VHH binders against Acetyl-coenzyme A thioesterase (ACOT12). Designs and how they scored, part 1

No score or structure here was measured in a lab: all are predicted.

Target 1, 210 residues: Acetyl-coenzyme A thioesterase (ACOT12), of Homo sapiens (Human) (q8wyk0r340to549)
Amino acid sequence: CIHWDISKQASLSDSNVEALKKLAAKRGWEVTSTVEKIKIYTLEEHDVLSVWVEKHVGSPAHLAYRLLSDFTKRPLWDPHFVSCEVIDWVSEDDQLYHITCPILNDDKPKDLVVLVSRRKPLKDGNTYTVAVKSVILPSVPPSPQYIRSEIICAGFLIHAIDSNSCIVSYFNHMSASILPYFAGNLGGWSKSIEETAASCIQFLENPPDD
Positions, changes and structure headers below are counted from each chain's first letter, unless a header gives other numbers; antibody chains are not in Kabat numbers.
F, E and O stand for the ipSAE by ESMFold2-Fast, ESMFold2 and OpenDDE, each averaged over both directions (binder to target, target to binder). V2 = 0.75 x the mean of E and O + 0.25 x the DockQ between their complexes.
[cut] marks letters that were taken out.
Atom coordinates printed by the task and the answers are left out, and those that the model quotes come from them; centres of patches stay.

## First folded at step 7 (VHH; from k01 with T104Y)

Design m2
Fold by ESMFold2, look of step 8:
Structure m2 (fold): chain B 210 residues (1-210), chain A 124 residues (1-124)
Amino acid sequence: as target 1 above (210 residues)
Amino acid sequence: QVQLVESGGGLVQAGGSLRLSCAASGRTFSSYAMAWFRRAPGKEREFVAAISWRGGSTFYTDSVKGRFTISRDHAKNTVSLQMNSLRPEDTAVYYCAAQTYKSYYRSEEEYDYWGQGTRVTVSA
């Protein structure tokens, strides 16, 4: 987990984006589920299980980018997020958020402090990036109400297809410690991922008016 | 809901200074992030400067960086734009804008409340 340092904000933000691109570029992704608009891949490495959820969306890529990069809207479609509040603006395209998650199994709910970095495609490119990584921020220390948790590397790559459609790929780098849970709960895990992806598609195709 | 009223516009010679002020009505002023936008004759409205609801973070468009300073006074419920080393290209109607806890600050779509504007004219 990376300690936030305002004097290094540009390098930390660029590293956040590059980590997501590196994860997406890995070889060995294997398809584990295909449903109409949604394809789910996994990548198992010795210490890591990663997930890639590919969604075909009937919405312009720039709109999907604007909606997905605004984490205050994340709870509108993602049931794993109860609240997402801006802690501070870092730059035009990089922000710090505090995130809270639902209570599970009578345990304390989890929270997160994350850096969200967004990037439009380069002059000749067609891919938008929204990268997410946990940071340690002294002004928002762990509190007794929550279990401070960590996102290692996650986010969206959004590929424009035409003026009205795009492919939205969600990536999440996870530890091997959840591999037995995944294997034993494949049906439940896969269905939850599919439901979340479908909710994401619906949100992007029918955004709120604000 | 908040009402925003700009003041301090006028005519000034190039190289001069001017201070714009934006008065906000409402006791929840500290829950709003504030910005200044401007519209030059024949052009689209553009971002000038923003200040976070905590007042510690400020952001500027490149053409005004180093010359303009945005600040806020929570006791007076005001946000100000100190404009130094003014140039004829700074001639525009300047608008104060406010938002509640949005993720981004540069696009006018991020702002819920707008003042009527105050005119600034910088003569050669």
Scores: ipSAE 0.263, ipTM 0.666, lowest interface PAE 4.3, mean pLDDT 85
Fold by OpenDDE, look of step 7:
Structure m2 (fold): chain B 210 residues (1-210), chain A 124 residues (1-124)
Amino acid sequence: as target 1 above (210 residues)
Amino acid sequence: QVQLVESGGGLVQAGGSLRLSCAASGRTFSSYAMAWFRRAPGKEREFVAAISWRGGSTFYTDSVKGRFTISRDHAKNTVSLQMNSLRPEDTAVYYCAAQTYKSYYRSEEEYDYWGQGTRVTVSA
């Protein structure tokens, strides 16, 4: 986890985006689940399990990009998020968020401090990027009310198919220690991912009014 | 197990309004997406509206868009359907439904629990 430094905000934000691209570019992904509109891939490395969730979405890519890059909306469709509050707008395309998670098994809830970096496609490109990673922010230290959690590398790649549809790919580089948060086994984990993905698709295809 | 009980149905003139309510039993209301379906005389049951587990997303059949509003109250374990500008074609038995939070809100086969229904009659 990196220390946030406002003097290095540009390089840190770019690094966030590049980390996601590198994750997505890895080889060895294996299909673990295929359901309607949703495909789940996993990549198991030495001490890390990464997930790739591919979603076919009947929505313009630019709309999906706007909706997914606003993390304040994530609790509306992702049950793993209770709240997402903006800490600071670092730039037009980079935001710091404080995230809280639901209480599990009567434990303290988890919280996160994350940098979200979004990028539109380059010229002649068709891919939007929303990169997420945890940062250490001195102004938001760990609290006894929460268990501070960490996102190493996660985010969305949104590929335009046509004017009204896109592929939304979610990536998450997860340590083995956080897997139980999602499910106790791969089957349960996959089911949870499928449900969340389905919810995401529904959200994107039927966005709430602002 | 969840029990669903609808209320608020009745007779109303065209152009009028009704507010349906559905009360859900149990303490896990937030775990469910909620929906309203309806069955008109001689027709199959059809989707009307749905609301996500936290209420952030709502879904409507085209014929009721702009006229009907679905909402939920987590504190009261209720889901409501505000029906404005009612039409004779809205005449039906309206059913409240709940599903364990997942998705695909428009398909009745994906709902786990159903109310007994409340009758709405819209006269010309």
Scores: ipSAE 0.000, ipTM 0.260, lowest interface PAE 12.6, mean pLDDT 89

## First folded at step 13 (VHH; from s1 with G56S S107Y)

Design t6
Fold by OpenDDE, look of step 14:
Structure t6 (fold): chain B 210 residues (1-210), chain A 124 residues (1-124)
Amino acid sequence: as target 1 above (210 residues)
Amino acid sequence: QVQLVESGGGLVQAGGSLRLSCAASGFTFSSYAMAWFRRAPGKEREFVAAISWRGSSTFYTDSVKGRFTISRDHAKNTVSLQMNSLRPEDTAVYYCAALTRKSYYRYEEEYDYWGQGTRVTVSA
């Protein structure tokens, strides 16, 4: 986990985005599930399992980008998130969040402190990026009320297909500490991912009023 | 009742300075980030500057960087915009706005409260 340094906030934010792009560009992804508009890939490397969830979404890419980059809305469609609160603004496209998760197995709930970095496509590009990684923030130290968890590298790549549809790809470089949180077995894990993906699609295609 | 009241606008020559002030009432000032927006004649309202909840972070649109300074006074529940080296293109109605921690500061549609605006005119 990276220590937050305000003097290096630009480089940290850029590295966040690049890390996600690098993860997405890896070879060796294997299809683990295909259900209608959702495809799940996995990549096993050493002691790390990464997941790639591809969703076909009937919404403009720019809208999906706006909705997914606002993590305060994450609890509306992702059951793994109870709350997402902005800690601070880093830039117009970078934010620090405190995230809390539901209690599992009568344990303490998990929390996270993450940097979210969003980027629009470059000229002539069609891919939006929303990158996420955990940071150590002195102003938000671990609490006895929560188990501090970490996201190594996660986020969304949103590819515009046409003016009214896009492909939303979610990536997560899962550490051993986070992997059990999703499900107890592969089948259950896949089902949970599918349900979350379906919820995400529903959310993006039918966004709530602000 | 929530109220944001801007003041300090007026006519100034190019190269001159103005200090805008916004007095906030009717809400917990320290829980809100504050911002200034402006609408030039014939143009859409645009982001000018924002200051974080604690006042430790400030953000500016590129065209005003180095010339404008946003600040806030928690004791007085005010936010200010010091505008130096003013240019004719800075001519606009300037609006004070308040935002909770629920969205990005760049987009006007995310802000919860707005002032009525104060007019700034910069002559050539």
Scores: ipSAE 0.470, ipTM 0.780, lowest interface PAE 1.4, mean pLDDT 92
Fold by ESMFold2, look of step 14:
Structure t6 (fold): chain B 210 residues (1-210), chain A 124 residues (1-124)
Amino acid sequence: as target 1 above (210 residues)
Amino acid sequence: QVQLVESGGGLVQAGGSLRLSCAASGFTFSSYAMAWFRRAPGKEREFVAAISWRGSSTFYTDSVKGRFTISRDHAKNTVSLQMNSLRPEDTAVYYCAALTRKSYYRYEEEYDYWGQGTRVTVSA
């Protein structure tokens, strides 16, 4: 976990984005599921599991980017998120969020404090980036209501295909605190990931009115 | 009911200064970010400046950065816009707006409450 320091906000935000890009660029991703518009890959490194969920979406890339980079809308499609509130605007493209998750196995619900860093492609590029990483923020300490959890490196890479479609890739370097949300029932976590991805596609193709 | 009431508009010569004020009532002021938007004659309403609900972060459109300063006073439930080095291009109706804790502060469609506006005219 990285300690949040406003005096270093630019370097922390850029490091957040670079960590996601490095995760996506690793070799050894293996396809473990293919269904309709969704492909799931895994990468095993010393018993740590990373996941890549690739989704074909009939929506312009810039719209998908705006919707997915706004984590206040995450609970509308992702059942693993109960609430997402902006703690602070760090910059136009970098925000701190407090996230709460549903109760799992009658345990206390989990919460997260994260930095979300979003980036449009360079002038001639075609990839939008939304990077997510937990930070330690003294003004939002752990509380007895929740088990403070950690996202090590996660986020979206959104690749424009044409003016009306894109490929949305979700990446997550799995930490012990997030694994139960992807595991589900015995033998059912791949199905849970597929259902969440399908919900994401529906949300992006049929966004709610403002 | 919710009210946002702007004041401080008027006629000023180029290079001059004005201070706009927005009095807020009917909602929990400290739970809302505040912003100023403006609509110039013949143009669409555009973002000018925003201040977070904590007052710790401020943001400006490029054309006003360094000239305008947004601030808030939690004791008086007011948000202010100090406008210095005014230019004829700053002529517009200026609107105060309030936003819950959301990611995008530049888009007017994200804002929950709006004032009626105050007119600022900057003469050459």
Scores: ipSAE 0.066, ipTM 0.554, lowest interface PAE 6.5, mean pLDDT 86

## First folded at step 14 (VHH; from t6 with L99M)

Design v1
Fold by ESMFold2, look of step 16:
Structure v1 (fold): chain B 210 residues (1-210), chain A 124 residues (1-124)
Amino acid sequence: as target 1 above (210 residues)
Amino acid sequence: QVQLVESGGGLVQAGGSLRLSCAASGFTFSSYAMAWFRRAPGKEREFVAAISWRGSSTFYTDSVKGRFTISRDHAKNTVSLQMNSLRPEDTAVYYCAAMTRKSYYRYEEEYDYWGQGTRVTVSA
């Protein structure tokens, strides 16, 4: 987990984006579910499980990018997020967030402090990027109300298909300690992952007016 | 009732300076990011500058970088725009706006409250 340092903001933000792109470019992703507009892939490396959820969305890529890169809207569609509050704008396209999550297994709810780095395509590029990584921020220390948790590398790659549709790929690089819980919920392909992906599609195709 | 009241507009010659002020009331000032937008004659309103709720970060549209400075005073609940090296292209009605702690500061539709505007005219 990286200690936040404003004097290194640009390099930390760029490495956040690069880590997501490297995760997406790995070999060995295996399809574990293909239903309707949603494909789910997994990649197990050493002690790490990574997940890739690919969604076909009837929305312009630039609109999907704006909606997904604004984590204050994440709780509107993702039941894993209770609240997302912007801590600070650290650049035009890089922001620190405090995130709270719902209670699981009678434990305290979890929270996160993350750097969200968003990038539009440049020149001949056609991919929008939203990268997410936890940071240690002394001004927002762990509190007794929450279990401070960590996102190692996660985010979205959004590929335009045409002016009205895109492919939204979500990636999450997890630890092997999550694998037993994930595998137990994967008997017949996890419905929670599919339901979250469907909710994402509905949100992007029918964004709120507020 | 929320109010944003701009002042400090006027006529100034190119190369001159002007300071705009916006007095805010009816909401917790320290919880809101503040911005200035402008509308030139015959054009749509465009982003000029923004300052975060803590005052820790400032952002500017490219055409005003290095010439304009946004600042806020939490004791007086005011946001200011110091405009130096003014050009005729800066002629516009300038609006003060306020937004909660949201992600995107450049889009006017993200802003919750607006002032009535103050006119700035920069003559050649």
Scores: ipSAE 0.397, ipTM 0.747, lowest interface PAE 3.1, mean pLDDT 87
Fold by OpenDDE, look of step 16:
Structure v1 (fold): chain B 210 residues (1-210), chain A 124 residues (1-124)
Amino acid sequence: as target 1 above (210 residues)
Amino acid sequence: QVQLVESGGGLVQAGGSLRLSCAASGFTFSSYAMAWFRRAPGKEREFVAAISWRGSSTFYTDSVKGRFTISRDHAKNTVSLQMNSLRPEDTAVYYCAAMTRKSYYRYEEEYDYWGQGTRVTVSA
């Protein structure tokens, strides 16, 4: 986990984005599940399982980008998030969030401190990026009320198909040891991902009023 | 005491319409998202539709999209499900549910309160 340094906020944020791109560019992704609008890929490496969830979304890419980059809205569609509060605005496109998760198996709930870095496509590009990673923030130390969890590398790549539709790809580089934090249990992992993805699609296609 | 009381179920022919209603009491209705679930014979309960606490957003399972409409009336503390173009596969006990979360997901375990259900039977 990266220690947050305000003096290096730009480089840390860029690194966040690049890490996601690198993850997405990896080879060896295997199709794990295919449902109507959702395809799940997995990449198994040494003690690491990465997931790639591809969603066909009937919404403009720029809208999906706005909605997904605002993590305060994450609890509206992702059951793994109880709250997402802005800690600080690092820049227009970089934000720090404190995330809380639901209690699983009567344990303490998890929390996370994450950097979210969003990027619009380059002039000739069509891909939006929303990168997420945990950071160590001294102003938000671990609490006895929560188990501090960690996102190594995750985020969204959003590809415009046309003016009213896009592909939303979610990536998550996960340790096998923390996988249950996201799925509740390994046996229900794929189903949980599918359901979450479906919720995401519904959210994006039926955005709430601001 | 928290209560969710469903009504409006019954027997209807395929292609017909029904309007389900759920009357809520015993909690701050405006603070809860409301949903409809259903359990068909021999099947598990499944998500049908949900509406946000403000009523500004709605979600539907794919099989009912375009046919069902969920709405809520804050003045009456009711949530309704207009079901059009009913099919035999829509036959189920329909349950009203409420949750404090602002999420729109289909996980029944996230809902705090449940009604007793109302039976909808769609004949061929």
Scores: ipSAE 0.000, ipTM 0.276, lowest interface PAE 10.6, mean pLDDT 90

## First folded at step 17 (VHH)

Design z1 (from v1 with S31D)
Fold by ESMFold2, fold request of step 19:
Structure z1 (fold): chain B 210 residues (1-210), chain A 124 residues (1-124)
Amino acid sequence: as target 1 above (210 residues)
Amino acid sequence: QVQLVESGGGLVQAGGSLRLSCAASGFTFSDYAMAWFRRAPGKEREFVAAISWRGSSTFYTDSVKGRFTISRDHAKNTVSLQMNSLRPEDTAVYYCAAMTRKSYYRYEEEYDYWGQGTRVTVSA
């Protein structure tokens, strides 16, 4: 996990974005589910599992980018996020968030401290980027109420198709410690991901007023 | 009964300095980020500077960076804008604004409360 260092904020922001782009560019992604507007891919590398959820969305890419980059709105559509609160601003395009998750199986709920870094497309490009990575922030230490958890590399790539539609790809690089347990419930896991993706599509196509 | 009251505006010659102040009341000051926006004659209101709710970070539009300094005083519930090396292009009505802990400081529509403004005129 990366320790937050304000003196290197631009470098850490670029590293966050580059890690997501490298994950997305890997070879060996395999389709495990295809439903109407949603494709789910997995990538198994010896000690890790990664997920790519591709969503076809009837919303302008720049609007999807603004909505998805604002993590205070994540709980409105993603039931795995109870709260996402801004810890501090790093730059116009980088924020630190504290995230809390729901209680599962009578365990303590999990929390996260993350850096979210966003990028608009380069000249003549059509891809927006929202990258997410956990950081260690001494001013927000783990607390007894939560199990401090880690996002290694996650985020969205948003590809404009035309003025009213885009493809939203969500990526998540998962911990190797989870791999053995997912094999036994892969079908249920796939349906849960599909339902979350559908909720995301609905949110992006019907954004809240203001 | 939220109030943001700006003061310190006036007429100054180019190269001079002014200090703007904004007194805040009617909300918990430490829960809000504070910002200054400005509207030049015939132009849209634009972002100038912001300071986070703890005062831990500050941000500036490029044209004022190195010349303007935003600060906040939690004991007095005030935010200030020290404006140095003023230019005629800095002529505007300056507005104090407050927002809860939201993601983006540059979007005017994210700000919950606004002052009435204080006029700054910088003569050539």
Scores: ipSAE 0.605, ipTM 0.837, lowest interface PAE 1.6, mean pLDDT 87
Fold by ESMFold2, look of step 17:
Structure z1 (fold): chain B 210 residues (1-210), chain A 124 residues (1-124)
Amino acid sequence: as target 1 above (210 residues)
Amino acid sequence: QVQLVESGGGLVQAGGSLRLSCAASGFTFSDYAMAWFRRAPGKEREFVAAISWRGSSTFYTDSVKGRFTISRDHAKNTVSLQMNSLRPEDTAVYYCAAMTRKSYYRYEEEYDYWGQGTRVTVSA
């Protein structure tokens, strides 16, 4: 987990984006589910599990980018998020958030402190990037109310298809510690992932007006 | 009732300076980010500068970087825009705006409250 350092904001934000792109470019992704507009891939390595959820969305890529990069709107479609509050602005396209999650199985709820970095395509490109990574921020230390958790590398790549549609790919690089839970609850995980992806598509195709 | 009241506009020669002020009331000032937008004659309103709710970070559109400084005073519930090295193209009505702790400061539609504007004219 990376300690937040104000003097290195630009490099930390750029490395956040590059980590996501590197994850997406790995070889060996295998399909584990295909339904309608949603494909789910996994990539198992000795000490990591990664998930890739690919969604076809009937929405312009730039609108999907704007909506998905705004984590204060995440609870509107993702039931794993109770609140997403901005801690501070880092730049026009990089922000720090405090995230809280729902109580599960009578455990203390989890929280996260993350850097979200977004980037528009280069001049001739068609891919938007929204990268998410946990950081250690001294002004928001762990508290007894929550179990401070970590996102190693996650986010969205949004590929424009035409003026009215895009492919949204969600990636999440997980630690080996999640492998036993994932393996023991594959049916529940796949269904939950599919339901969350469908909710995401609905949100992007029918965003709130105000 | 929420109010944002701008002041300090006027006529100034190119190369001169002007300080705009915005008095805020009717909300908890420390919970809101503050921004200045401007509308030049015949143009749409555009972002000028923003300051986070704690004042920890400030942001500027490229054409004003190094010339304008945004600041806030939590004791007086005011936000200010110090405008130096003014140019005729800075001529506009300047608006103070406030938003809750939202992600992106450049989107005009994310701002909850707006002032009536103060006119700035920069003569050659």
Scores: ipSAE 0.622, ipTM 0.839, lowest interface PAE 1.5, mean pLDDT 88
Fold by OpenDDE, look of step 18:
Structure z1 (fold): chain B 210 residues (1-210), chain A 124 residues (1-124)
Amino acid sequence: as target 1 above (210 residues)
Amino acid sequence: QVQLVESGGGLVQAGGSLRLSCAASGFTFSDYAMAWFRRAPGKEREFVAAISWRGSSTFYTDSVKGRFTISRDHAKNTVSLQMNSLRPEDTAVYYCAAMTRKSYYRYEEEYDYWGQGTRVTVSA
């Protein structure tokens, strides 16, 4: 986990984005599940399992980008997030969040401190990026109330198909301390992912009022 | 025949507790996510809480977070709503609902089956 340093804000944020792009660009992704508008890929490497969830969304890419890059909205559609609070606005496109998760199996709830870095497409490009990774922030130390979890590398790539539709791809570099909804066997795992993905699609296609 | 039958409603004083129960029959319980909705007098029906098909994920409207707990029993085909620290604004008819796994919990239009409802009245 990276220690946050405001003096290295730009480099840390850019590294966040590049890490996601690198993950997405990996070879060896295998189709695990295909249902309706949702396709799940997995990549198994040495001691690492990564997941790629592809969603066909009937919404403009720029709208999906706006909604997904605001993590305060994630509890509205993702049941695995109880709260997402902005800790600090690092820049227009980089924000620090404190995330809490629901209690599972009578354990303590998990929490996370993450950097979210968003980027619009390059010139003549059609892909939006929302990168997420955990950071160590001294102002938000671990609490006995929570199990501090870690996201190594995750986020969204949003590809515009046309003016009213896009493909939303979620990536996560899996680790032992990941979010609870990635727990379980592959079959049960897929069902849980599909459920969350469907909720995401419907949220994006039916956005709430601000 | 599909049935969702709610029970446990009643009159309670503010600050009190109630436990609602919904008994499901006529469909494969484990294939559905379960939810509670409510309709207060003069208001539209609103989402209260949902629990995923496995019971590992729960979802709540903001106004009930920390006070209400949704749970399910696969052996009994029941879903429950423990309501603590009740407030007058929680007064409503509470409905049990069932949906397929691939739907957004908050939208009542996505639910396949509904109960008849049970009335909860919270006095000041």
Scores: ipSAE 0.000, ipTM 0.272, lowest interface PAE 11.3, mean pLDDT 90
Fold by OpenDDE, fold request of step 19:
Structure z1 (fold): chain B 210 residues (1-210), chain A 124 residues (1-124)
Amino acid sequence: as target 1 above (210 residues)
Amino acid sequence: QVQLVESGGGLVQAGGSLRLSCAASGFTFSDYAMAWFRRAPGKEREFVAAISWRGSSTFYTDSVKGRFTISRDHAKNTVSLQMNSLRPEDTAVYYCAAMTRKSYYRYEEEYDYWGQGTRVTVSA
């Protein structure tokens, strides 16, 4: 896990984005399941399982980008998140969040401190990025109230298809300590992912009022 | 008009307790994180404690951890600082401050509104 250094916030944020792009660019993704608007891919590497969830969304890419990059809204559609509070707004496109999770099998809920870095597409491009990774922030040390968890590399790639639709791809370098938490069996795992993805799609297609 | 009005300061003996309160008005209280800062004689203003806009997260400077507790009441638009086991080095003017939920809690330059302060004196 990376130690947050405000003096290096720009480089750390850029690295966050690049890490997600690198993950997405990996070869060897295999289709795990296909439902109506959701496709799940998995990549098994040595001691690492990564997941790629592709969602067809009937919403403009820029809207999806705004909604997904605001982690304060994530508890509205992702049951794996109880709260997401901004710790710091380091730039227009980079924010630090404190996340809390529901109690699952542990006596205490998990929490996370994450850097969220968003980027609009380059000129003539059509892909938005929202990168997520855990950071160690001295101002928010681990608490006895929570089990500090970690996201190694995760995020969203949002590809505009047309003016009113996009493909939202979620990536996660999976480990036992990362979010989102999925069921421990294959069927339950896939179902859980599908349900979360469906909820995400519904959220994006029916955004709450500001 | 935006106002932050501190109260509860005074003279207390070492080991004693005080409860500071800050009443906020003139802005949407629930949209802001709240904090306490202090300025000791001859020193620069320093961060003491902060509470997130929802009140689910709190932050403290190391020197006050375990002794001070920050809380907020959304119904009353108030933020409080319970100070226990006070020490002479806690002597300072304590300021209430408000910031947007997106700012770093420890940086005074990020706060939008400030109170005029309340004096806390801890005698040996």
Scores: ipSAE 0.019, ipTM 0.353, lowest interface PAE 5.2, mean pLDDT 91
Fold by ESMFold2, look of step 18:
Structure z1 (fold): chain B 210 residues (1-210), chain A 124 residues (1-124)
Amino acid sequence: as target 1 above (210 residues)
Amino acid sequence: QVQLVESGGGLVQAGGSLRLSCAASGFTFSDYAMAWFRRAPGKEREFVAAISWRGSSTFYTDSVKGRFTISRDHAKNTVSLQMNSLRPEDTAVYYCAAMTRKSYYRYEEEYDYWGQGTRVTVSA
């Protein structure tokens, strides 16, 4: 896990984005589910499982980017998030968040401290990027209330189709510690992902009035 | 009852300086990020500068970077905008705004409270 260093904030933020792009560009992704507007892919590397959820959304790409990059809105649609609070602004497009998660069993819930980095497409590109990774931030140390957990690499790539629609791809490079958090078993994991993706589509197509 | 009251506007020659001030009351000042926006004649309101709730980070739109400085004084509950090397294009009504700890400082609709504005006119 990377220690946050304000003197290197630009390089750490750019590295966050590049890690997501590299994950998405890997070869060997295999389709494991195709349902209407939702496709689920997996990639197994040794004993690590990565997930790619592709969603067709009837919303402009720039709006989806704005909504998905604002992690304070994540709990409105993603049941895996209880709260997402801004710790500090790093730049216009990079922020630090503290995230809390629901209780999975009778044990303490998990929390996270993450850097979220968003990027608009470059001149010749059509892809918006929202990258997420955990950082160690001394001003927000682990607490007895939570089990401090880690996101290695996760986020969204958003591809414009036309002025009113886009493809949203969610990626998560899952460590062993995060897998039980999502599903708790193989049978429930695919259904939970499909339900979360459907909730995401509904949120993006019917955004709250802010 | 929240109030944001701007002051320090006026007429100034190009190349001159002005210091805008915004007095805040009715909320816990240290819990809010503060910003300045401006509306030039015939244009939409645009972001100028923001300062985080702790005052640890400041951000500026490109056209004012290096010329304007935002600061906050937690003892006086004020936000200031020091405007140097003023240009006729800086002519606008300047608004002070406040928001809680939200993700993005550039979206004006995310700001909870707004001042009534102070007019700045920069003559050639």
Scores: ipSAE 0.612, ipTM 0.830, lowest interface PAE 1.6, mean pLDDT 88

